# VH-VL binders against Small ribosomal subunit protein uS13 (rpsM): the designs that were tried, part 36

Target 1, 118 residues: Small ribosomal subunit protein uS13 (rpsM), of Carsonella ruddii (q05fk2)
Amino acid sequence: MNINICGVLISKKKNIVFGLTKIYGIGYSMSLKICSKIENFKNKKFKDLTNEEKAKIENFINKINVENNLKTIIKENFKKKLNLNSYKSLRHKKKLPCRGQRTKTNAKTRKKMNHEII
Below, E stands for the ipSAE of ESMFold2; O stands for the ipSAE of OpenDDE; V2 stands for 0.75 times the mean of E and O plus 0.25 times the DockQ between their complexes.

## First folded at step 16 (VH-VL; framework fv_oberotatug)

Design k8 (from k1 with heavy chain T100R Q112D H113Y; at its last look DockQ between E and O 0.02; V2 from the best seeds 0.00; counts 0 for: pae E 13.3 > 2, placed apart)
Fold by OpenDDE, look of step 16:
Structure k8 (fold): chain C 118 residues (1-118), chain A 124 residues (1-124), chain B 107 residues (1-107)
Amino acid sequence: as target 1 above (118 residues)
Amino acid sequence: EVQLVESGGGLVKPGGSLRLSCAASGFTFSDAWMSWVRQAPGKGLEWVGRIKSETDGGTTYYAAPVQGRFTISRDDSKNTLYLQMNSLKTEDTAVYYCTRGYSSGWPYDYFDYWGQGTLVTVSS
Amino acid sequence: DVQMTQSPSSLSASVGDRVTITCRASQSIRSYLSWYQQRPGKAPNLLIYKASSLQSGVPSRFSGSGSGTDFTLTISTLQPEDFATYYCQQSYRYPWTFGQGTKVEIK
C-alpha cells in the first residue's frame, strides 16, 4: 500500500524520514527538517501519519523545488552553463569529464552520456 | 476532526454591511491559510479572498468584485475567520463557504476542507 | 485573469462508466490545479490537488492528470455517489478562479 506525497508514491511501510528521500530534491537532511515538527517522527511510518501530519509534510515540500520543477531548473542551469566559454563547458560539450579525470582508459560512462535530460 | 462552521449570514439591503464568522476546530488554525469562496444560487464557485497565516505574513488577497468592500481577518486566539462585507450589492447574494487552504506560500494552495456555508441575501 | 474552461458543461453517464472531464486554462498554470466535487445541497469536497495528487480519503477511482493548460479528471468506474458537479480551480495566479463546472447526471 502506497501513500501519495505531492505526486510521489511512497510505501506506507517506510519510515517517513527515509521514505521522503524518494522525492527528487529531498535528501536525508531535508527530510529530517521536514519531519521535525511531527511527533516521534524518527520512528514513524507513513501508515501511521494522520491527515494533518501529511498535510504538514506536503505544505513544507510545496515551499521547495522538487521533482520536475527541480529537474527543469537544473536543466536550464545546465544549458546556461553550456553556453559559457569555460573549461567545464568545453568538457561537457565534448562529453568528457570536467574534474581532471583520466580519459585515455576511463570515462566510458561520461563519454556516452549527454546529461541534457537533467 | 477538522470542522469549519460559518455563521452570520442573513438578509441585508443593498449598501448594507454584514460580518461572517467561521469557527475552526480540529487543527492548528494559526498555521492554516484560510479562504472564502461563494456560490450564487444555481451558479458556480467563485473565490472571494484569502488570508495567509500570521507566520507567513498574514497578507490578504481579494477577488476584483469584492476588492475594497470586503475584508478578511482572523483571530487565532479564537480560531475564527471573519469576512467583513461592506457596501453589499445584489450580486453578492450567495452561499459563502469558509475553506481551509493548506498552503506554505504562493501559489501553493488548495481547499481541503469546507464549511457548510452560510447564505447571504442582498435584496431591497 | 486566468480563465478556466471545463468540458463538457454536463454529461450523462451510467454506473460503471468511465467518465472524463477536461479543464483548460487560458494560460499556463503549471500544475496548480485542483478538482472539487459538489453534491446537490452540499459543500464542495476536494478530490485532487496539484493536478494529480489524490486527496486523502478520496477513492482511487478518481485521478487527475495534466500540466500547463490542459487538465483531466477521470473517474474510472462511476459510482452512484459520484453523480455531482465537478469544478476545477487554478491557484497559480491571482485571482484564483474556478471552472464553470461539469454536472455528471444519471443516464
Scores: ipSAE 0.000, ipTM 0.622, lowest interface PAE 12.6, mean pLDDT 90
Fold by ESMFold2, look of step 16:
Structure k8 (fold): chain C 118 residues (1-118), chain A 124 residues (1-124), chain B 107 residues (1-107)
Amino acid sequence: as target 1 above (118 residues)
Amino acid sequence: EVQLVESGGGLVKPGGSLRLSCAASGFTFSDAWMSWVRQAPGKGLEWVGRIKSETDGGTTYYAAPVQGRFTISRDDSKNTLYLQMNSLKTEDTAVYYCTRGYSSGWPYDYFDYWGQGTLVTVSS
Amino acid sequence: DVQMTQSPSSLSASVGDRVTITCRASQSIRSYLSWYQQRPGKAPNLLIYKASSLQSGVPSRFSGSGSGTDFTLTISTLQPEDFATYYCQQSYRYPWTFGQGTKVEIK
């Protein structure tokens, strides 16, 4: 038997981390982030999820979808800005987002909207 | 700069109680899962328990030797982690470390920052 | 509970030696393993996470390998500051458990 997660049918026998990768835009790393909210997630299969846990997963995926839409619009504006900057000034092409740290839990310091490319 | 500073250690008689504090700075404490790890003199490391971030439900988990006697809590307004230790036994004698373990977002729980430790001695 | 067994419990080595320390889990922990260094009188510090990933600021002479039940920490060329006790730790299932430690001493 299957479970419906945000419109995608996934076998209830699959491990939740692996199964979420069936959703477009969710790779293994992102699936791990989603599933980390669930107690004992490393051993859970979809058949073992409570309705509450399923709702937590779906809510988190919905938040990611909002972030993906924002990232998409930023990427399009980024492309437009690069094209305009190529016509206007070389200094804008050389700006890069700053990174704080690379190697801890959540080890990518994300610059969301206050830093354009350099 | 991430800093964790433990306090509240000392000498306590068996059956007594003690509360340890860990003052955190240099990171968003309310997003972090926190743990206590202890080390008896001349011995290895032993995980005591953890508390999740408030946004992840704030729940606790304890190692069996301390279950029912120790309580981990947090005060996010003070950036402080606590360990309430009741019904203390001589085998609870150890240096107690406050640690940051970010398990939210990554399945690999590791302790990337440690405090200096505070000594708890349980002795007659 | 997952028991973590380190080998050896202690070793003597000279500066420049290649040192290997092993950690064996009583059941598969996949890659949920980290390594810590503890110098005398100091708190532990993280060396390796996810079995093989080097923590920021840790010298490249440290490396980790393994998966499942058998893991290795390697110090390619031992330095004076590397004389310490090393611990592995699993995070596959609660309770999180540490190995008993491996003391690396100067010959």
Scores: ipSAE 0.000, ipTM 0.573, lowest interface PAE 13.3, mean pLDDT 80
ESMFold2 (binder alone), look of step 16: mean pLDDT 92; pTM 0.943

## First folded at step 17 (VH-VL; framework fv_oberotatug)

Design j1 (from z6 with heavy chain T104Y; at its last look DockQ between E and O 0.02; V2 from the best seeds 0.00; counts 0 for: pae E 10.9 > 2, placed apart)
Fold by OpenDDE, look of step 17:
Structure j1 (fold): chain C 118 residues (1-118), chain A 124 residues (1-124), chain B 107 residues (1-107)
Amino acid sequence: as target 1 above (118 residues)
Amino acid sequence: EVQLVESGGGLVKPGGSLRLSCAASGFTFSDAWMSWVRQAPGKGLEWVGRIKSETDGGTTYYAAPVQGRFTISRDDSKNTLYLQMNSLKTEDTAVYYCTTGYDYGWPYDYFQHWGQGTLVTVSS
Amino acid sequence: DVQMTQSPSSLSASVGDRVTITCRASQSIRSYLSWYQQRPGKAPNLLIYKASSLQSGVPSRFSGSGSGTDFTLTISTLQPEDFATYYCQQSYRYPWTFGQGTKVEIK
């Protein structure tokens, strides 16, 4: 059984701290911050959350950029970078490494990657 | 189609006991939380209690007026919800509704489905 | 406990009227508010959940709004079948509680 947290399905059997990391943009550190406002949060699972507690979690998450919103922001930032007349921009456009890495043997992955890196 | 059918209502004396049943169909009963809501004659709605699914721990919650006297249980193998009422009082007289929040495989925390109710009358 | 207070307790209206019912919670319940309709001799029916979400099959003339402590149920154009008693209910905290009800009667 799953619970919906701000559009993301998470198993109710999961610990709330670890489960929240399933949301793109929420790491362990951020999850701890969110859950710290919940009583006995360290051992609490989603199945044990009250509506009040769920609301607290959701309220916090709604104040930060997560999931598609965050992805969009990152994508836009990347596009801006690509539009610059810089060395890095040129390397990205050519699908080459940007940090001086060897390209003869160690750039196969980068050369195959589309600009959809995010 | 979700169906809830209450039974077991009737006349009982104060201090007596009664057990209500709710037969559920049309959904995965074992995944759904179930609640009882009652309505005294000519009065408003009153939440009685709730039982979560077994997967959610099967936890029960009760309204203060029935706490310690009423017990909610379920038999998932029979798709049946129960309300054991002990030490009944005259103020317990009401139509008792079986309810659940279940839609398209998901449980919700609102009373989406209701039975037709069963009347419990506590009188000397 | 969270007390739910509906206003008014009763009202008279005519077919075609705009009807507004309010529900106030004694403390914030966020959006965990549902509206029910009950016709005489019948079980209640869910109209609105999560303060503003319309239940499937419910006519669009019904709408809900509000958050926190103040909520409103609106019937844009009252129909003959809408004469009934309406209840708000919070599921934010235990015990779950209902408003006292609002009876919509024919003028």
Scores: ipSAE 0.013, ipTM 0.654, lowest interface PAE 8.9, mean pLDDT 90
Fold by ESMFold2, look of step 17:
Structure j1 (fold): chain C 118 residues (1-118), chain A 124 residues (1-124), chain B 107 residues (1-107)
Amino acid sequence: as target 1 above (118 residues)
Amino acid sequence: EVQLVESGGGLVKPGGSLRLSCAASGFTFSDAWMSWVRQAPGKGLEWVGRIKSETDGGTTYYAAPVQGRFTISRDDSKNTLYLQMNSLKTEDTAVYYCTTGYDYGWPYDYFQHWGQGTLVTVSS
Amino acid sequence: DVQMTQSPSSLSASVGDRVTITCRASQSIRSYLSWYQQRPGKAPNLLIYKASSLQSGVPSRFSGSGSGTDFTLTISTLQPEDFATYYCQQSYRYPWTFGQGTKVEIK
């Protein structure tokens, strides 16, 4: 039988740490961070979650998505400023092509982006 | 039951200062992001700024009209949010609301809970 | 800044009417939009979050839709207690901004 977590169906028999990795954008380290907020999380499976604990997990995931989106926008703007001031000057002198900065790359986790800009 | 109670509003002359307080209860205040929202009489809602929880860095962000004049702070030991308002202008006249999005112990980026507001009148 | 424009600014309606309020963002906010109701003399109440998710305790006659720049709040069958002012709010980019409000009045 399954449980729905943020729109993803996960087997109730799975350990919560490993099961959350089925959600897009949540790796093992992020799953550990989320689950560490739950009492006795190491021994819990999804079948052992209370409705309140499930809501905590979903709320944490929702907060991360909003915060990471905001951090990505600010971080990309900050990196663009650095590129204009330093890397463009060097590229011009070495005659490097200025084709396509890679703007598809997003920072996904609060851990890696730090809180410097906000 | 979540409660937010603002206080400290009143009549102040232009150029003056006031400090607003918001007493919070019924949730884990130290985990919550807190915001101030204001509403001039007969007008719409305007976000003033927010302060993050200390666990998320404790940083503030302000709307442009109040940047450099208003300061948001918090005292987690007293479950209290503050708004220090300096160099007040007549356009700062509004009801000031303390707000948070807090459900099951986790902050949100929308305002689930509102205080009743406190009126600040800036007039000669 | 992201400007949020509501339409209409005011409307008159009767109990039982279907009411539609729109909110347009000056740039994409994806689904980072919430709707609030404010009755006269009261603080606002959250109705809808994430564009279409109904807040707990809000009647099912309220619904939200949209993504990107264009959003809609619908009241399927207007009730006497729904005469209020409604605000949209974006939380995609700082500063967080509200629409100017839509006053729903009894006709």
Scores: ipSAE 0.000, ipTM 0.570, lowest interface PAE 10.9, mean pLDDT 79
ESMFold2 (binder alone), look of step 17: mean pLDDT 92; pTM 0.944

Design j2 (from z6 with heavy chain G101D; at its last look DockQ between E and O 0.02; V2 from the best seeds 0.00; counts 0 for: pae E 9.8 > 2, placed apart)
Fold by OpenDDE, look of step 17:
Structure j2 (fold): chain C 118 residues (1-118), chain A 124 residues (1-124), chain B 107 residues (1-107)
Amino acid sequence: as target 1 above (118 residues)
Amino acid sequence: EVQLVESGGGLVKPGGSLRLSCAASGFTFSDAWMSWVRQAPGKGLEWVGRIKSETDGGTTYYAAPVQGRFTISRDDSKNTLYLQMNSLKTEDTAVYYCTTDYDTGWPYDYFQHWGQGTLVTVSS
Amino acid sequence: DVQMTQSPSSLSASVGDRVTITCRASQSIRSYLSWYQQRPGKAPNLLIYKASSLQSGVPSRFSGSGSGTDFTLTISTLQPEDFATYYCQQSYRYPWTFGQGTKVEIK
């Protein structure tokens, strides 16, 4: 069975530290910080969480940018970058690498990426 | 359709024992956390206790007035919740409701239903 | 234990009225507050969970708000079937506790 943490479904059987990394924007380090507020968090699973503990987790997560909010921020930042008259902006517009990478053989993925949708 | 049907209520003397049953249908009982709530005649609602699913550890919780006297258990193979009531007191007189609740996935985050209740009367 | 206090204990209203019931917790319960409706001779029905989430099948005229210690149930337009007793319940800490109830009567 699953538990809903701030809109993300996570298996109750998962360790809380590892399970929280399923949330976009929460890595292992951040997960540790969040879980440090919970007693015996290292070996605790979601099925063992009390409502109070769940609330602590959710309260912390609600204070940071995760999932769609974070994606939106990243997207907006990228758009701003594209609107600048910088070398990097020009390279992005041309769908080319920005860090001096070889383009003849090693830029196929970059050349196929469509940043206009971002 | 979700159904919860309580049974086992009746008249019992102080100090006596009674076992209530709640037959569940229309949902995956084994995944559900279950609770008992009681209501004395003409009074408000009082939480009695709760039991987690077996997969979530099967842990039980009780209200202080019933702690040590009441025991909540479940038989998932029979889709039945139980409330064993020992050392009954007059203040235990109430309609006892069986309830189910658990987190679900999309589109609903929470599932909860109540039975119609069974009356327990403790009187000398 | 967390004590739940509802206000008012009873109120009289007419069909079509806006009705507001409040529930106060003795300590913060975050958003772990549910509202129940109980009609005479019937079992309680869940209306709102997590302070503001509407239970499936419940009319949209019911809404919940609040967090921490102060919560509100609102019926935007009272209907004949809404005359009942309403209870708040916290599920933040064990033991779970209910408010004393609010009886909504016909004026």
Scores: ipSAE 0.020, ipTM 0.663, lowest interface PAE 6.9, mean pLDDT 90
Fold by ESMFold2, look of step 17:
Structure j2 (fold): chain C 118 residues (1-118), chain A 124 residues (1-124), chain B 107 residues (1-107)
Amino acid sequence: as target 1 above (118 residues)
Amino acid sequence: EVQLVESGGGLVKPGGSLRLSCAASGFTFSDAWMSWVRQAPGKGLEWVGRIKSETDGGTTYYAAPVQGRFTISRDDSKNTLYLQMNSLKTEDTAVYYCTTDYDTGWPYDYFQHWGQGTLVTVSS
Amino acid sequence: DVQMTQSPSSLSASVGDRVTITCRASQSIRSYLSWYQQRPGKAPNLLIYKASSLQSGVPSRFSGSGSGTDFTLTISTLQPEDFATYYCQQSYRYPWTFGQGTKVEIK
């Protein structure tokens, strides 16, 4: 017997903290943060969630995804401004071409985010 | 009953500073995201910025016109939201509202409760 | 930035009329759209969140619809207390932005 959380089928008998980690982009720390908003979450399985609790979980996951997209978009816009900017902007690009996690590609569009993972 | 009460508005000259306060009650303030929204007299609504709950990282975000001049902070022990406004300009003249979305749960991105506002007038 | 454009800017209507207000985003905001009512001299109040969900206590004559870039607030049977200015607001991408407002005047 399964429950659908953001497009992912999870067994209703699974603990909610560990079950949410099946969702792409959600590790244990993030799952714990999401579930901490739910009363008595450590003892809860998905079968114990109310409809309101399920909706809260899904809304939080959607908010996290939007924030991650905004941070990515801001980073790409800043990188684009540097590429169009002065000589010192071009010099920083060569010495530290991508600020943050050393990514130099638009890999966000290649992580299947456009597929209904959530 | 959720209650938000802004204070600290007044008349200030361009280049001056002012600190607004928002006293909150009737909800768990420490779990809520808080925003400032302003409205110039006779004009529409403009989002100023927001601060997340400490649980969600406590981070701030500001609209471009106020970036670097305004600082949003919170004191969860006093249930109080603050807006420090520096280098004020005449275009900052507005009623300033504090807002929260505590009652809709998460996600924190809808302005469910509003204070009655405090007027800030910036003029020479 | 996501620009929010409301139409019309102002309208006059009679009690009992069906009123439709449109909000258009300059890029997709999915369903991260809220509607607010502001009566003269008062603070705004939330009517609709997540494009179509009614806030508790809001009369069922209010409805929201749309997704992506095009959104609509509908008042099915205008009442005297609906004299107000209405704002849409997106919370999908920073900065969060409001439409310019639609003033509804009761004839």
Scores: ipSAE 0.007, ipTM 0.591, lowest interface PAE 9.8, mean pLDDT 80
ESMFold2 (binder alone), look of step 17: mean pLDDT 91; pTM 0.939

Design j3 (from z6 with light chain S31R; at its last look DockQ between E and O 0.34; V2 from the best seeds 0.00; counts 0 for: pae E 6.8 > 2)
Fold by ESMFold2, look of step 17:
Structure j3 (fold): chain C 118 residues (1-118), chain A 124 residues (1-124), chain B 107 residues (1-107)
Amino acid sequence: as target 1 above (118 residues)
Amino acid sequence: EVQLVESGGGLVKPGGSLRLSCAASGFTFSDAWMSWVRQAPGKGLEWVGRIKSETDGGTTYYAAPVQGRFTISRDDSKNTLYLQMNSLKTEDTAVYYCTTGYDTGWPYDYFQHWGQGTLVTVSS
Amino acid sequence: DVQMTQSPSSLSASVGDRVTITCRASQSIRRYLSWYQQRPGKAPNLLIYKASSLQSGVPSRFSGSGSGTDFTLTISTLQPEDFATYYCQQSYRYPWTFGQGTKVEIK
């Protein structure tokens, strides 16, 4: 059976460090950073997480996505200032793996969960 | 239609034992986490404990007042949840509800389905 | 343990009134909060999960809001069948705990 973490289905049987790498933009090193505040995280599988632990993981992922979204917006503003080919900048390649945070330019405030800065 | 039917309630003396059953139907019982919730007559709701699905490790967690006296178990082949109650006290007098919630993916931690309850009375 | 405190403990209202019930957690539970209705002589039933999500089959006059420690259940237009006791419940940390209940009486 699968677990939904920030909109990505991950096997419950997977170790949490390895399983988080299934989320776009999260490699092994970043997954270790995210999981490091969870007690005994090296031996935990997703089926072992409490709601508190899940919330910590999702908060970190959402913060990363917000930062990446902001960097993309700044990059697009630089393109407009330099008058570069705007047709190529019409869509962003990066996608938000968790819909609880802003992506592109829309906040989707009716569905947004509270997000704590880490 | 999801159905949860508790049985096994009755009158028991302090220090006695009783086993409650909850027959489940209308959902995949083996995938669900199951809980017991109790309500003393005229009082509020109190969570007793839960048992995870076997896939999620089959482990139990109990509220402090029942720790060491109550045991939650399940038989997935019979779609039945059990509550073994030992060393009963008058304070255990309550209606006992079988509860669950499940959605595809993460086991839900809220109770979508409730039985009608079974009364346990502990008195001399 | 996380203590859940409801306010008021009881209230009396007329059909058509807007009713609000509050629930306060002794520590943050984020949005891991659910609301239940228990009509006299009946088992509880789920109204709201994840603080604000309406359970299937529950009338749209019910709504929930809040996060962290402060939560509200609102009945926008009270109906005769809403005469019941309402409970909040947190599922953020074990043991899972309920509020003491709010009894809503119809005048």
Scores: ipSAE 0.027, ipTM 0.652, lowest interface PAE 6.8, mean pLDDT 81
Fold by OpenDDE, look of step 17:
Structure j3 (fold): chain C 118 residues (1-118), chain A 124 residues (1-124), chain B 107 residues (1-107)
Amino acid sequence: as target 1 above (118 residues)
Amino acid sequence: EVQLVESGGGLVKPGGSLRLSCAASGFTFSDAWMSWVRQAPGKGLEWVGRIKSETDGGTTYYAAPVQGRFTISRDDSKNTLYLQMNSLKTEDTAVYYCTTGYDTGWPYDYFQHWGQGTLVTVSS
Amino acid sequence: DVQMTQSPSSLSASVGDRVTITCRASQSIRRYLSWYQQRPGKAPNLLIYKASSLQSGVPSRFSGSGSGTDFTLTISTLQPEDFATYYCQQSYRYPWTFGQGTKVEIK
């Protein structure tokens, strides 16, 4: 069975520290910070959370950019970068590597990427 | 259809003991977190306690007035919830309801389904 | 313990009226607030959970709002079957606690 944490389904059987990393924008370090507010958090699973503890987690997460919000921010930042008159902007517009990488044999992925995943 | 049927209520003297039962049907009882709620005659609702599913640890929680006197347990093989009431007091007089939040999803924070209740009267 | 205070304790209304009941928590309970309806001689029925989520089968004239400490149950157009006692309940912190109830009576 799953628990919904800020729109993300996580198995209630998972450790809270590791489980929270399923949320885009929350890595292990951030997860530790969030969970540090919970007593005995290191070995605690979601099924063992009280509503108060769950709320603490959610409250913290709601204050940071995660999931779609973070994706949107990244996307917008990328768009801004593309609109600049810089070498990097030009390379991105041309779908080429921007850090001096070889383009003859080692740029296939970049050349095909349309940045839709950002 | 979810059904909860309480039984075991009756008249008991102060200091006595009583065991309530709640027969559950219409859902996977073993997965459900269950609660007891009571209501004194002409008064409001009072949460008594709850028990998690065995898979979730079977942990119990109690209201302060009943802490140490009441024990919630369950028999999943019989789809039955129990409330063992010891050292009963006159203020324990109430209709006792069996409740579950099974259909609301984990962690079953809400009392979605209620039994008809069983009356417990503690009087000398 | 989290104290739940409902207002008013009782009110008189007529069929068709808009009725508003408030519930205040002594501390923030986030959205862990439910509303129940109890008719005389009957078990309570869940109306709203998570402050604003309507329980399945409950008429749309019922709505809940609020977060933190202040919550509201609204009946947009009171019906004859709505004359009952209403309770709020927090599940944010143990022990779970109910409001004292609000009796909605016929004017």
Scores: ipSAE 0.333, ipTM 0.794, lowest interface PAE 1.7, mean pLDDT 92
ESMFold2 (binder alone), look of step 17: mean pLDDT 91; pTM 0.945

